VHH binders against EKC/KEOPS complex subunit cgi121 (cgi121). Designs and how they scored, part 50

Target 1, 174 residues: EKC/KEOPS complex subunit cgi121 (cgi121), of Schizosaccharomyces pombe (q9p7j3)
Amino acid sequence: MILPLFPETQVHVFVYENVSNCAAIHEQLISQNPIYDYAFLDAATILYKKQVYSAIIRALEDRRDEQMKTKTIHSEVILSLSPKTEISSAFRQFSMTKKSKNIVVVKIDSKLTEEEEFERLDKLVEGNRVEFSDEELQKLIDFKVLKKNYKLDPSTLENPLASILSSIALRGYS
Key: E = the ipSAE of ESMFold2; O = the ipSAE of OpenDDE; V2 = 0.75 times the mean of E and O plus 0.25 times the DockQ between their complexes.

## First folded at step 2 (VHH)

Design t1 (framework vhh_7yz9_2; at its last look DockQ between E and O 0.50; V2 from the best seeds 0.00; counts 0 for: pae O 8.9 > 2, unsure alone 64.7 < 65)
Fold by OpenDDE, second read of step 3:
Structure t1 (fold): chain B 174 residues (1-174), chain A 120 residues (1-120)
Amino acid sequence: as target 1 above (174 residues)
Amino acid sequence: QWQLVESGGGLVQAGGSLRLSCTASGSIFSRYAMGWYRQTAGNEREWVAFITKGGSTTYADSVKGRFTISRDNAKNTVYLQMNSLKPEDTAVYYCTARGYSDKYPTEDYWGQGTPVTVSS
């Protein structure tokens, strides 16, 4: 996928359910294995495609403006999902954990087609690929976690997307 | 803050073996994942092998079955056992240490490199 504002950057997003090796993946991530150069998100924390895209865009903007707060573009995506500025908080909120079962995987700056990237990623993830769609994401979401991460209340639950996007966009502007 | 010191490189005939060592001067070796990269003149540095803090290993396809990466936390040392060496394995081999923190970005550390030459 090509983002309009970043035509030179190819982005791929994959969703896996029933992943059996999240613990193993997590170990590689915390070890910064270059083969695992992706943003691995806990699907329980993602409700909308636009949530992911918004985080990607913000991360790319940060990179463009030389304002990245994290070490890598993928870690910046994770940070960008959070309404908080603390990196540790963002990772605890949104990053895949050893106990995760469903994940969203983001690749920035891909030189491969979506299918080629999938083949590469499929070697790392032991799970079932599902469509990256709001319909599939809503099956995997933990609303309790989502509400906690974005401090959603009954007034914002009518339009969670707007609240989430605002939180992402306004991070650091409180 | 701490240095990586590589050793074990040299000249070897094709089919031979070498064992590279990389010793960290610091006391926090166990907190870092370790890896080996190699580079030839005019080319980009390519990764060869990687070992996590927990001991999980990964290898480049070109060295699978021939190279073995291991670590000894007690000695703050990572090893690369290279068997069945080929001329194509000729390169300067670099040791790297990668830490991770969810609070702050960590710096990657590199050794000075040790040359490996495999003759036909």
Scores: ipSAE 0.026, ipTM 0.502, lowest interface PAE 2.9, mean pLDDT 90
Fold by ESMFold2-Fast, scan of step 2:
Structure t1 (fold): chain B 174 residues (1-174), chain A 120 residues (1-120)
Amino acid sequence: as target 1 above (174 residues)
Amino acid sequence: QWQLVESGGGLVQAGGSLRLSCTASGSIFSRYAMGWYRQTAGNEREWVAFITKGGSTTYADSVKGRFTISRDNAKNTVYLQMNSLKPEDTAVYYCTARGYSDKYPTEDYWGQGTPVTVSS
C-alpha cells in the first residue's frame, strides 16, 4: 500500500486468525530476532483499518520529525495506537501476547514485495490468513478490551470510530 | 560497560573457510541473544545469523547451509563458522547482543567489526 502523505514508504498489513503458536512468536519478539521485525498486534484491540492506518501515519510523522519515542518504526506503531505516550502501557494494551489467538501484523519499509512478505510470514505464523478489512477485523475484536484501551463510555461504544481516531491523533493530551 | 570484541577475520580464497569469534565482557552473556551482521561499502548493515539464549538459530537466505552460528556461554563467546566462502561474502562482520524484554525492543550492543575479504 501507498500512503498519500508518505508515497515512498511501503506498508503491508496482514491479519491472521486462529494462531496456534503465539507463545513461540512472543519469545522471538522479546529476544528481538531480526526475522520478526514487524509490529505484532493483538487483533482483539483493532476494530477498523483506519485505526491501524492512523497509528502508522502518526508513527511515520514522528519519524519524519525526529520525535520517535521508541527504537524502531514498528514499536512506534504500537505506541501510536495508545491514547497515552507511555511505552509500557501501549505494549500491554496492543501488542500480541502468549495468550493471543488472532493477530494483525504491520511491516513498514519492506525491501520485499507483499507476496514475498506473505511467504515469509506464513512460515512464522501458524494460523489462517484473512483479508485486512473492517468486516474481518470486526469478527476478531474484543469490545471489552477496546472500551478499556480507549476509555469509551456507553455513548461512544455504538460507533467508536471518531473517538478512536482522535485518541490516536491527539495522543498524550486530551 | 558491555563490550563485544570480534576476531578471526582476514583474507581467504573463494571456497575457503573462516571462523569468526565474538567475546562479550561486562554483563551476563547467557541472558542475551547474539547475532552477526555484515556491511559492504555503500550498503546498509545486513543481518546474517542469529542465536537465542536457548540456542535456537536462524540464518539469512544468502548464507543458509554455508554458515553456522553457535555459542559457548562458559566463555561468553559466539562463533560464526563460514564455509564455502564466495567473493560476495566480502564485508565487515559485526557481532551484536540483544537483551530480552517484554516491551521489545531493548538496547543493542555492537562490536567494532572484523573485515573478511574473499578473493577469487
Scores: ipSAE 0.383, ipTM 0.708, lowest interface PAE 2.6, mean pLDDT 87
Fold by ESMFold2, look of step 4:
Structure t1 (fold): chain B 174 residues (1-174), chain A 120 residues (1-120)
Amino acid sequence: as target 1 above (174 residues)
Amino acid sequence: QWQLVESGGGLVQAGGSLRLSCTASGSIFSRYAMGWYRQTAGNEREWVAFITKGGSTTYADSVKGRFTISRDNAKNTVYLQMNSLKPEDTAVYYCTARGYSDKYPTEDYWGQGTPVTVSS
């Protein structure tokens, strides 16, 4: 897809369920193997498509404005999901771990079509691709994790979207 | 502090070979994945080859089958064997050690670069 303010930036988002090799992928991410240059998110932390798009937009805005805090645009997406500014806690909370079972994978600055990028990614991930949709994300979310990551209380649990999106948009302004 | 020193660059005819070396100071070399990048004037650095701590390798498409990365942890050295060189391989070649903390990527270490010129 192309975002309105970033017309030359191709973004692809993939969702995999029942991933059997997260430990192997994690080892490659720690080594920073260049063929794993994606943002690998734990799907247990992602409830909405808009949550992911808002983090991507925030990361791209920070790159455009020369205000990125992390090494890569993909690590910046992970930071941008967090309501806090600390890089290590954002990764702890949102990044795929060796124990993850379902993942959301983001590629920014892709020079490939979605299906070409999928073909490359599918060689790396041993799991089943599902649609990137609110319906599929809802099946994979862990609401206990979501509540903890965004400090959701009873007043926000009925419609957490606005609270989550404002946390992403307002990080660094408080 | 980490120090990376590249060597082995120079002028070579197309079809020829060069072997680049990158020696790291410090006893923790074996804890790092290592890579080679290259850069021509006015362009961003381009990834060439990558080797994990355990020796697993990957390559950019433009060099597959022609370049080989290897490491010798006892000598704190990573190598890039470049065969069948082409004029488009002309660049400054940089060695890098890929930084990572417990949870996220951190600052990489870079060498000063070694120039390679491949004449036609």
Scores: ipSAE 0.190, ipTM 0.607, lowest interface PAE 5.0, mean pLDDT 87
ESMFold2 (binder alone), look of step 4: mean pLDDT 78; pTM 0.791
OpenDDE, look of step 4: ipSAE 0.012; ipTM 0.266

Design t10 (framework vhh_7yz9_2)
Fold by ESMFold2-Fast, scan of step 2:
Structure t10 (fold): chain B 174 residues (1-174), chain A 120 residues (1-120)
Amino acid sequence: as target 1 above (174 residues)
Amino acid sequence: QWQLVESGGGLVQAGGSLRLSCTASGSTFSSYAMGWYRQTAGNEREWVAFITSGGSTTYADSVKGRFTISRDNAKNTVYLQMNSLKPEDTAVYYCAARFSKYTLRGPDYWGQGTPVTVSS
């Protein structure tokens, strides 16, 4: 995928359902194993492709402007999903946990093709790969989690896209 | 801005025990994952033990069963209880704080290091 404001930045996003080894992946992330150099998100928190891309764009903007709050671009993507700038809160809200069943995996600055990254991830993730599409994401979302993370009221839950994107873009101003 | 201050290092005989402490200044300690690393002369720092904000622990294979990491959030302190020490455990031990569990470049904050020497 090519992002208009960052055309030279290679971005890949993968979605896995029914993942059985989230605890093992979580251990590798805590241990800082470089093989797991991805942003691992809980799919229960992601409703739209645009939600993920907005967070990626915000993270890339913060890197460009030398304003990153975390140590890696992948950690910055996780932070950027949050409407607040508090790092611990963002990771509790959006990152994969040992109990996660469905995950969204983001790779930035890959030197590999999407196909090569899929081959690599197929060895790390024990689950079913599905298309990165709004249709597939909507099967995996937990609306209670989404409501809490973005502080949505019942009226916005039926069409929350604008509220979510605004929260990501205006992080730190509201 | 965070500061980590280690204490408890020193000289001990093989088979002995030491308890290292690391106290953090600042707020939000309970939100950080804390760890211990060690470095021997001429070598890169190696990870020893890690404890998440929720209290889950992970250990390097070389120390499993001998070392125990724990934390006291009320005191902003992380501990490393080292039992059955071996001469090869001789190193400078560093306390580390990691806000993001996905930080692949290493910890966000480091202590100054505390030396541990295990004699035969």
Scores: ipSAE 0.000, ipTM 0.135, lowest interface PAE 15.1, mean pLDDT 82

Design t11 (from y1 with D98K L99I F102P T105L S106Y P107K Y108E; framework vhh_7yz9_2; at its last look DockQ between E and O 0.60; V2 from the best seeds 0.00; counts 0 for: pae E 16.8 > 2)
Fold by ESMFold2, look of step 4:
Structure t11 (fold): chain B 174 residues (1-174), chain A 121 residues (1-121)
Amino acid sequence: as target 1 above (174 residues)
Amino acid sequence: QWQLVESGGGLVQAGGSLRLSCTASGSTFSSYAMGWYRQTAGNEREWVAFITSGGSTTYADSVKGRFTISRDNAKNTVYLQMNSLKPEDTAVYYCAAKIRYPGSLYKEDYWGQGTPVTVSS
């Protein structure tokens, strides 16, 4: 996909369920293997497509404005999901871990079509691809994790989207 | 604080073989992943091969099946065995040590000076 404010930046998002090799992927990520240059998110932390798009947009805005806090655009997406600016907390809360079962994978600055990028990614991930949709994401979310990550109170848990998007948009003012 | 020195480059005919070596100065070599990259004039460095501290390997599509990366932690050395060389493999080859910790502040990569490889028809 292409975002209107970033017309030269191609983005792809993939969702996998029942991933059996998160520990192996995690080892490659901490070793900075360049084939694994994606943002790997724990799907237990992602409820909405708009949550992911908002984090991507925030990361791209920070790159455009020379205000990135991390070294890569993909690590910046992980930071951008967090309501706070603290890098280690963002990675602990949103990044795929060795214990993750379902993941959301983001590629920014892709030079490939979605299908071509999928073919490369599918060699790396042992799991079942599902649609990137609110319906599929809602099957994979852990609401206890979501509440903790965004400090949602009972009044917001029935419609948490606005609270989550506000947290992403207002990061840096708290 | 880290120095990488590549060697083993040279001129070879198409279909031939070369083995590149990269020796690291540094007490923590066995803890870090190592990679090989290559570069032609006027282009960005292109990734070629990668090996983790535990010995797991990955390769660029263009070299898979022809190139093999390996390491000898006792000698602080990583190797690139290049077989069935083609003229398009002509480049300066660079060794790199890659250090990154997702979830914390990153650290810089270390690069060698490069060793030239020319593959003639």
Scores: ipSAE 0.000, ipTM 0.183, lowest interface PAE 16.8, mean pLDDT 83
Fold by ESMFold2-Fast, scan of step 2:
Structure t11 (fold): chain B 174 residues (1-174), chain A 121 residues (1-121)
Amino acid sequence: as target 1 above (174 residues)
Amino acid sequence: QWQLVESGGGLVQAGGSLRLSCTASGSTFSSYAMGWYRQTAGNEREWVAFITSGGSTTYADSVKGRFTISRDNAKNTVYLQMNSLKPEDTAVYYCAAKIRYPGSLYKEDYWGQGTPVTVSS
């Protein structure tokens, strides 16, 4: 995938449902296994493709401007999903956990082709890969989690996309 | 205070073997995941092999089947057994102790000083 504002940056996004090995993946992530250098998100927190793209763009802007708050571009994507700049809160809210069932996986600056990343990631994740589409994401979202993470009220639910994207773009500038 | 010291590097001919050692001192070793990385002049450090605190191993495709990573927690040491060495394996080899989450979001890993390996043909 090519991002208009960062056409030189290679980005891949993968969605897996019914993942049975989240505890094993989580152990590899907290150990910093280099093979697991991806942003592993809990799909319960992601409603739209644009939500993921907005976080990626924000993370890439922060890297370009030398203002990353975390050690890697992938952890910066996770932070960038949050309306707040507090790293620990962002990771608790958006990162996959041992109890996750469905995940969204982001890879930036891959040295592999998309097909090679698919093959590699399919060996790490014991679940069913589905299309990265709004339709598939809507089957996996937890609206209670979404409301909490973005502080949505009943009136905002009429247009949750605009509110979510504004929260991502304006995090720390509220 | 954390210190990693590598040893075992040197000059070998293609097809030969070397065993690298990395010993940690001044802290508890068994809770850390350990990795071996290598770097050639002008290039970024690349990952070679990884071992978790529980002993699970992973390898870069370029060394799979030729290199073996292992650990001895009683000696606070991680090893890299390198067999069937190729000229392309020539590099400075670095040992790293990986900081676990949540520290890994903020803190740099612990690195050794490096040990040079030259494979002649």
Scores: ipSAE 0.628, ipTM 0.849, lowest interface PAE 1.3, mean pLDDT 89
Fold by OpenDDE, second read of step 3:
Structure t11 (fold): chain B 174 residues (1-174), chain A 121 residues (1-121)
Amino acid sequence: as target 1 above (174 residues)
Amino acid sequence: QWQLVESGGGLVQAGGSLRLSCTASGSTFSSYAMGWYRQTAGNEREWVAFITSGGSTTYADSVKGRFTISRDNAKNTVYLQMNSLKPEDTAVYYCAAKIRYPGSLYKEDYWGQGTPVTVSS
């Protein structure tokens, strides 16, 4: 897909459930294998499509403005999901782990169509692809983790999206 | 402050073999992934082979089945065995260390000076 504010940048987002090889993927990511040039997110930490898009946009803006805090656009996406400025914390909060079962995968600067990218990614991920939608994400979310990551309380849980987006947007400003 | 030193490059005829070595000076070599890249004049550096800290290997399609990457942690050395060499494999080959920070994908990359490989027809 193309984001209106970044028409030159093609972005793809995929969701996988029941992934059996997260440990193997994680090892490759830690090792920084070039073939795994994606942002691999733990689906347990993602509730909304807009949450992901907001992080992507933030990362792209950071890159545009030469204000990236991390070395790669995909790592910047992960950082951008977090209300915290510490990179390690952001990764612990949102990045796929060896214990993850469901993941959200983001590709930025893709040269391929969505289907072509899927075919490539499908060779790396052993799981079942599901629709990237709020409905599907809602099935995969761990609300305990979500509440912890964004410090949600009963008042903000009335509209979690607003709180999440605010946290993403205002990271480093509070 | 890691230093990587490549060796083993040279001139070889098509169909021949070479074995490249890369020795790292840093500590905790076994904790980090290593890779081989190659570059020709006027072109971008191309990824060739990769080996994780755990020993898992991946290869570029162009070298798969011909090249083998391995490591000896006791010697802080990564190797690239290159068989069935082709003129297209002519390039300067670089060793890279991929150093990660715990809990993140933030990285530091270290490169050697490169070793030239020339494959004649």
Scores: ipSAE 0.008, ipTM 0.214, lowest interface PAE 10.4, mean pLDDT 90
ESMFold2 (binder alone), look of step 4: mean pLDDT 79; pTM 0.796
OpenDDE, look of step 4: ipSAE 0.006; ipTM 0.217

Design t12 (framework vhh_7yz9_2)
Fold by ESMFold2-Fast, scan of step 2:
Structure t12 (fold): chain B 174 residues (1-174), chain A 120 residues (1-120)
Amino acid sequence: as target 1 above (174 residues)
Amino acid sequence: QWQLVESGGGLVQAGGSLRLSCTASGSTFSSYAMGWYRQTAGNEREWVAFITSGGSTTYADSVKGRFTISRDNAKNTVYLQMNSLKPEDTAVYYCTRLYKSGFPRTSDYWGQGTPVTVSS
């Protein structure tokens, strides 16, 4: 995928359901295995494609402007999903855990094609890949988690997109 | 300042063996994951093998069963033992250090590379 503001940045997003090896993946992330150099998100926290793209754009803007608060672009994507600028809070809210069942995987600055990243990730993730689409994401979301993460009230919960995107765009200034 | 220096490359016949070494200068070597990449002219840098701070290893499918990565924390050195070498293993081999913190990881230091040529 090409982003209009960052046309030279290669971005891939993959969605996996029914993942059986999240504990093993989490161990590899903690042990600093560079094969797992991706942003691994819990799909329970992602409702829209635009939510993911907004976080990616914010992370890329922060990198361009030398304002990243984390050490890697993928960590910055995770932080950028959060309405707060607290790194540990953002990771608790949006990163996959040992008990996650469905995940969203983001790769930025890939030197591989989408098909080649597909091949690599299918070796690492023991689950079923599904289309990165609003329809598929809405099957995997946990609305209680979404409501808590973005502080949604009943009036916004029925159509939360604008509130979520505003939270991402205005992170740290709300 | 951290620095990585590779050694052990050279010319070898197909079916032969080479052992590459990478010595790190800098503190807290044992806390970092380390790895090897290789690059041929006109191609992107390709991952070969990684070893975590805890000693767990992973390998690219193209080298699995033939190459072994290991480390000696007392000497600040990571090794790549290459057995049953093939002409397609011909490349410049690079040692790398991975970010100690961050989720996910990226490489933050690279060696200058050591060339390996495998003749038929």
Scores: ipSAE 0.000, ipTM 0.163, lowest interface PAE 13.3, mean pLDDT 82

Design t13 (framework vhh_7yz9_2)
Fold by ESMFold2-Fast, scan of step 2:
Structure t13 (fold): chain B 174 residues (1-174), chain A 120 residues (1-120)
Amino acid sequence: as target 1 above (174 residues)
Amino acid sequence: QWQLVESGGGLVQAGGSLRLSCTASGSTFSSYAMGWYRQTAGNEREWVAFITSGGSTTYADSVKGRFTISRDNAKNTVYLQMNSLKPEDTAVYYCAARYKGLLSPRYDYWGQGTPVTVSS
């Protein structure tokens, strides 16, 4: 996809359900294998496409302004999903774990097409690919996790989109 | 505190070999995954080889079959054996360390680099 504020930045987002090898992927991530240079998110934490895009835009803005708090654009996306500026906290809240079942994978600045990235990821991820859509994401979300991560009360949980997007956009400012 | 020191670079003729070493100061070296990167003037740093704390290795396609990464935890050292060198391998080579407990794809420590020049 093309982002309006970053038209030259190539962005691919993939969603996998029923992933059986999350423990193996997690081991590669903690060993920091460069082949796994993606943002691997637990789908239990993602409710909307706009949530992911807002984090990507925030990360790209921080890169443009030379204000990144992490070493890679992919780790900056993970940080940008969190309402807090604490790196370790953001990774605990949003990154996949060895017990994850469904994942969202983000790739920025790929030299490969979307199809070529699918071929690469299909070798790494043992799961079923599904469409990156609000409908599919809403089947995978865990509302208890979402509520905890964004500190949502019952009234906000009725329509959480604006609150989530504000938390992402205003991280560290207020 | 923790410091990475590279050695073994220099001038070599095409088809020759060099062995790069990277020695870490401090404790807990065995808990770190180690990588080698290279950089030519005007280009971004390019990944070359990676070895996990458990000893599993991965290589960039451009060096697969020619380069070998290994480690000696008793000496806190990672090695890059470079065989069948080509002029295109000319670069500054950097050693990097990543703590296995972190989920970030960032390196915790980088060396200062060692230059390798391969003449035609």
Scores: ipSAE 0.000, ipTM 0.147, lowest interface PAE 16.4, mean pLDDT 82

Design t14 (framework vhh_7yz9_2)
Fold by ESMFold2-Fast, scan of step 2:
Structure t14 (fold): chain B 174 residues (1-174), chain A 120 residues (1-120)
Amino acid sequence: as target 1 above (174 residues)
Amino acid sequence: QWQLVESGGGLVQAGGSLRLSCTASGSTFSSYAMGWYRQTAGNEREWVAFITSGGSTTYADSVKGRFTISRDNAKNTVYLQMNSLKPEDTAVYYCVRKYLGTPFSRSDYWGQGTPVTVSS
């Protein structure tokens, strides 16, 4: 993926379903193992491709402007999905957990090609890779989690895209 | 106050071996995860090997099968045994203490580095 505002930034997004080793991955993330330097998201929290792209763009804008609030660009993506600027809350809301079954993995500034990242991730993630598409994401979303994370009311829950994107874009200004 | 001192670097011929040591001063060494990174001129630091407080290990693909990370908690020391060295292993090697807090909100603690040169 090429982002128009960040054409020199390499971005890869991967989706895995039926992941059996989330507890092992989570242990490596807590231990700060650098081989796991990705944003590992719980797919239960992601409904649209645009949701992920908006968080990536916001994180890249914050990095460009020297306004990052977290240690890495990948953790900044996780923070950027949240409507609030509280780091611990954002990670609890959007990061994969030991109990996750489906995950979205984001890599920014990869020194590897997309094919090489696929080969690397396939060794780390014990699950089935699926297409990064709205159709596949909609099979993995948990609407109760989505509603809670973005404070959606019943009138917005049936078409939440604009509300979600607004929450990401206006984080810290509300 | 808390410091990491690397040793064991130097010049070695291709196919040879070196053992790097990193001794930590300070309490609670056994509770920290430890790792090794390396850096060549003009490039960013790249991860090499990692060991948890519980002793589980992981390795970069470029060194897997050749390098072994281990620790001796009684000596507050982590080791990197490097076998079958190649010219492309030439780098400054850094010991790192992993922060035990949330992975994305805290900084790791780094040693000053020890140079390793592998000649052909």
Scores: ipSAE 0.000, ipTM 0.259, lowest interface PAE 14.1, mean pLDDT 82

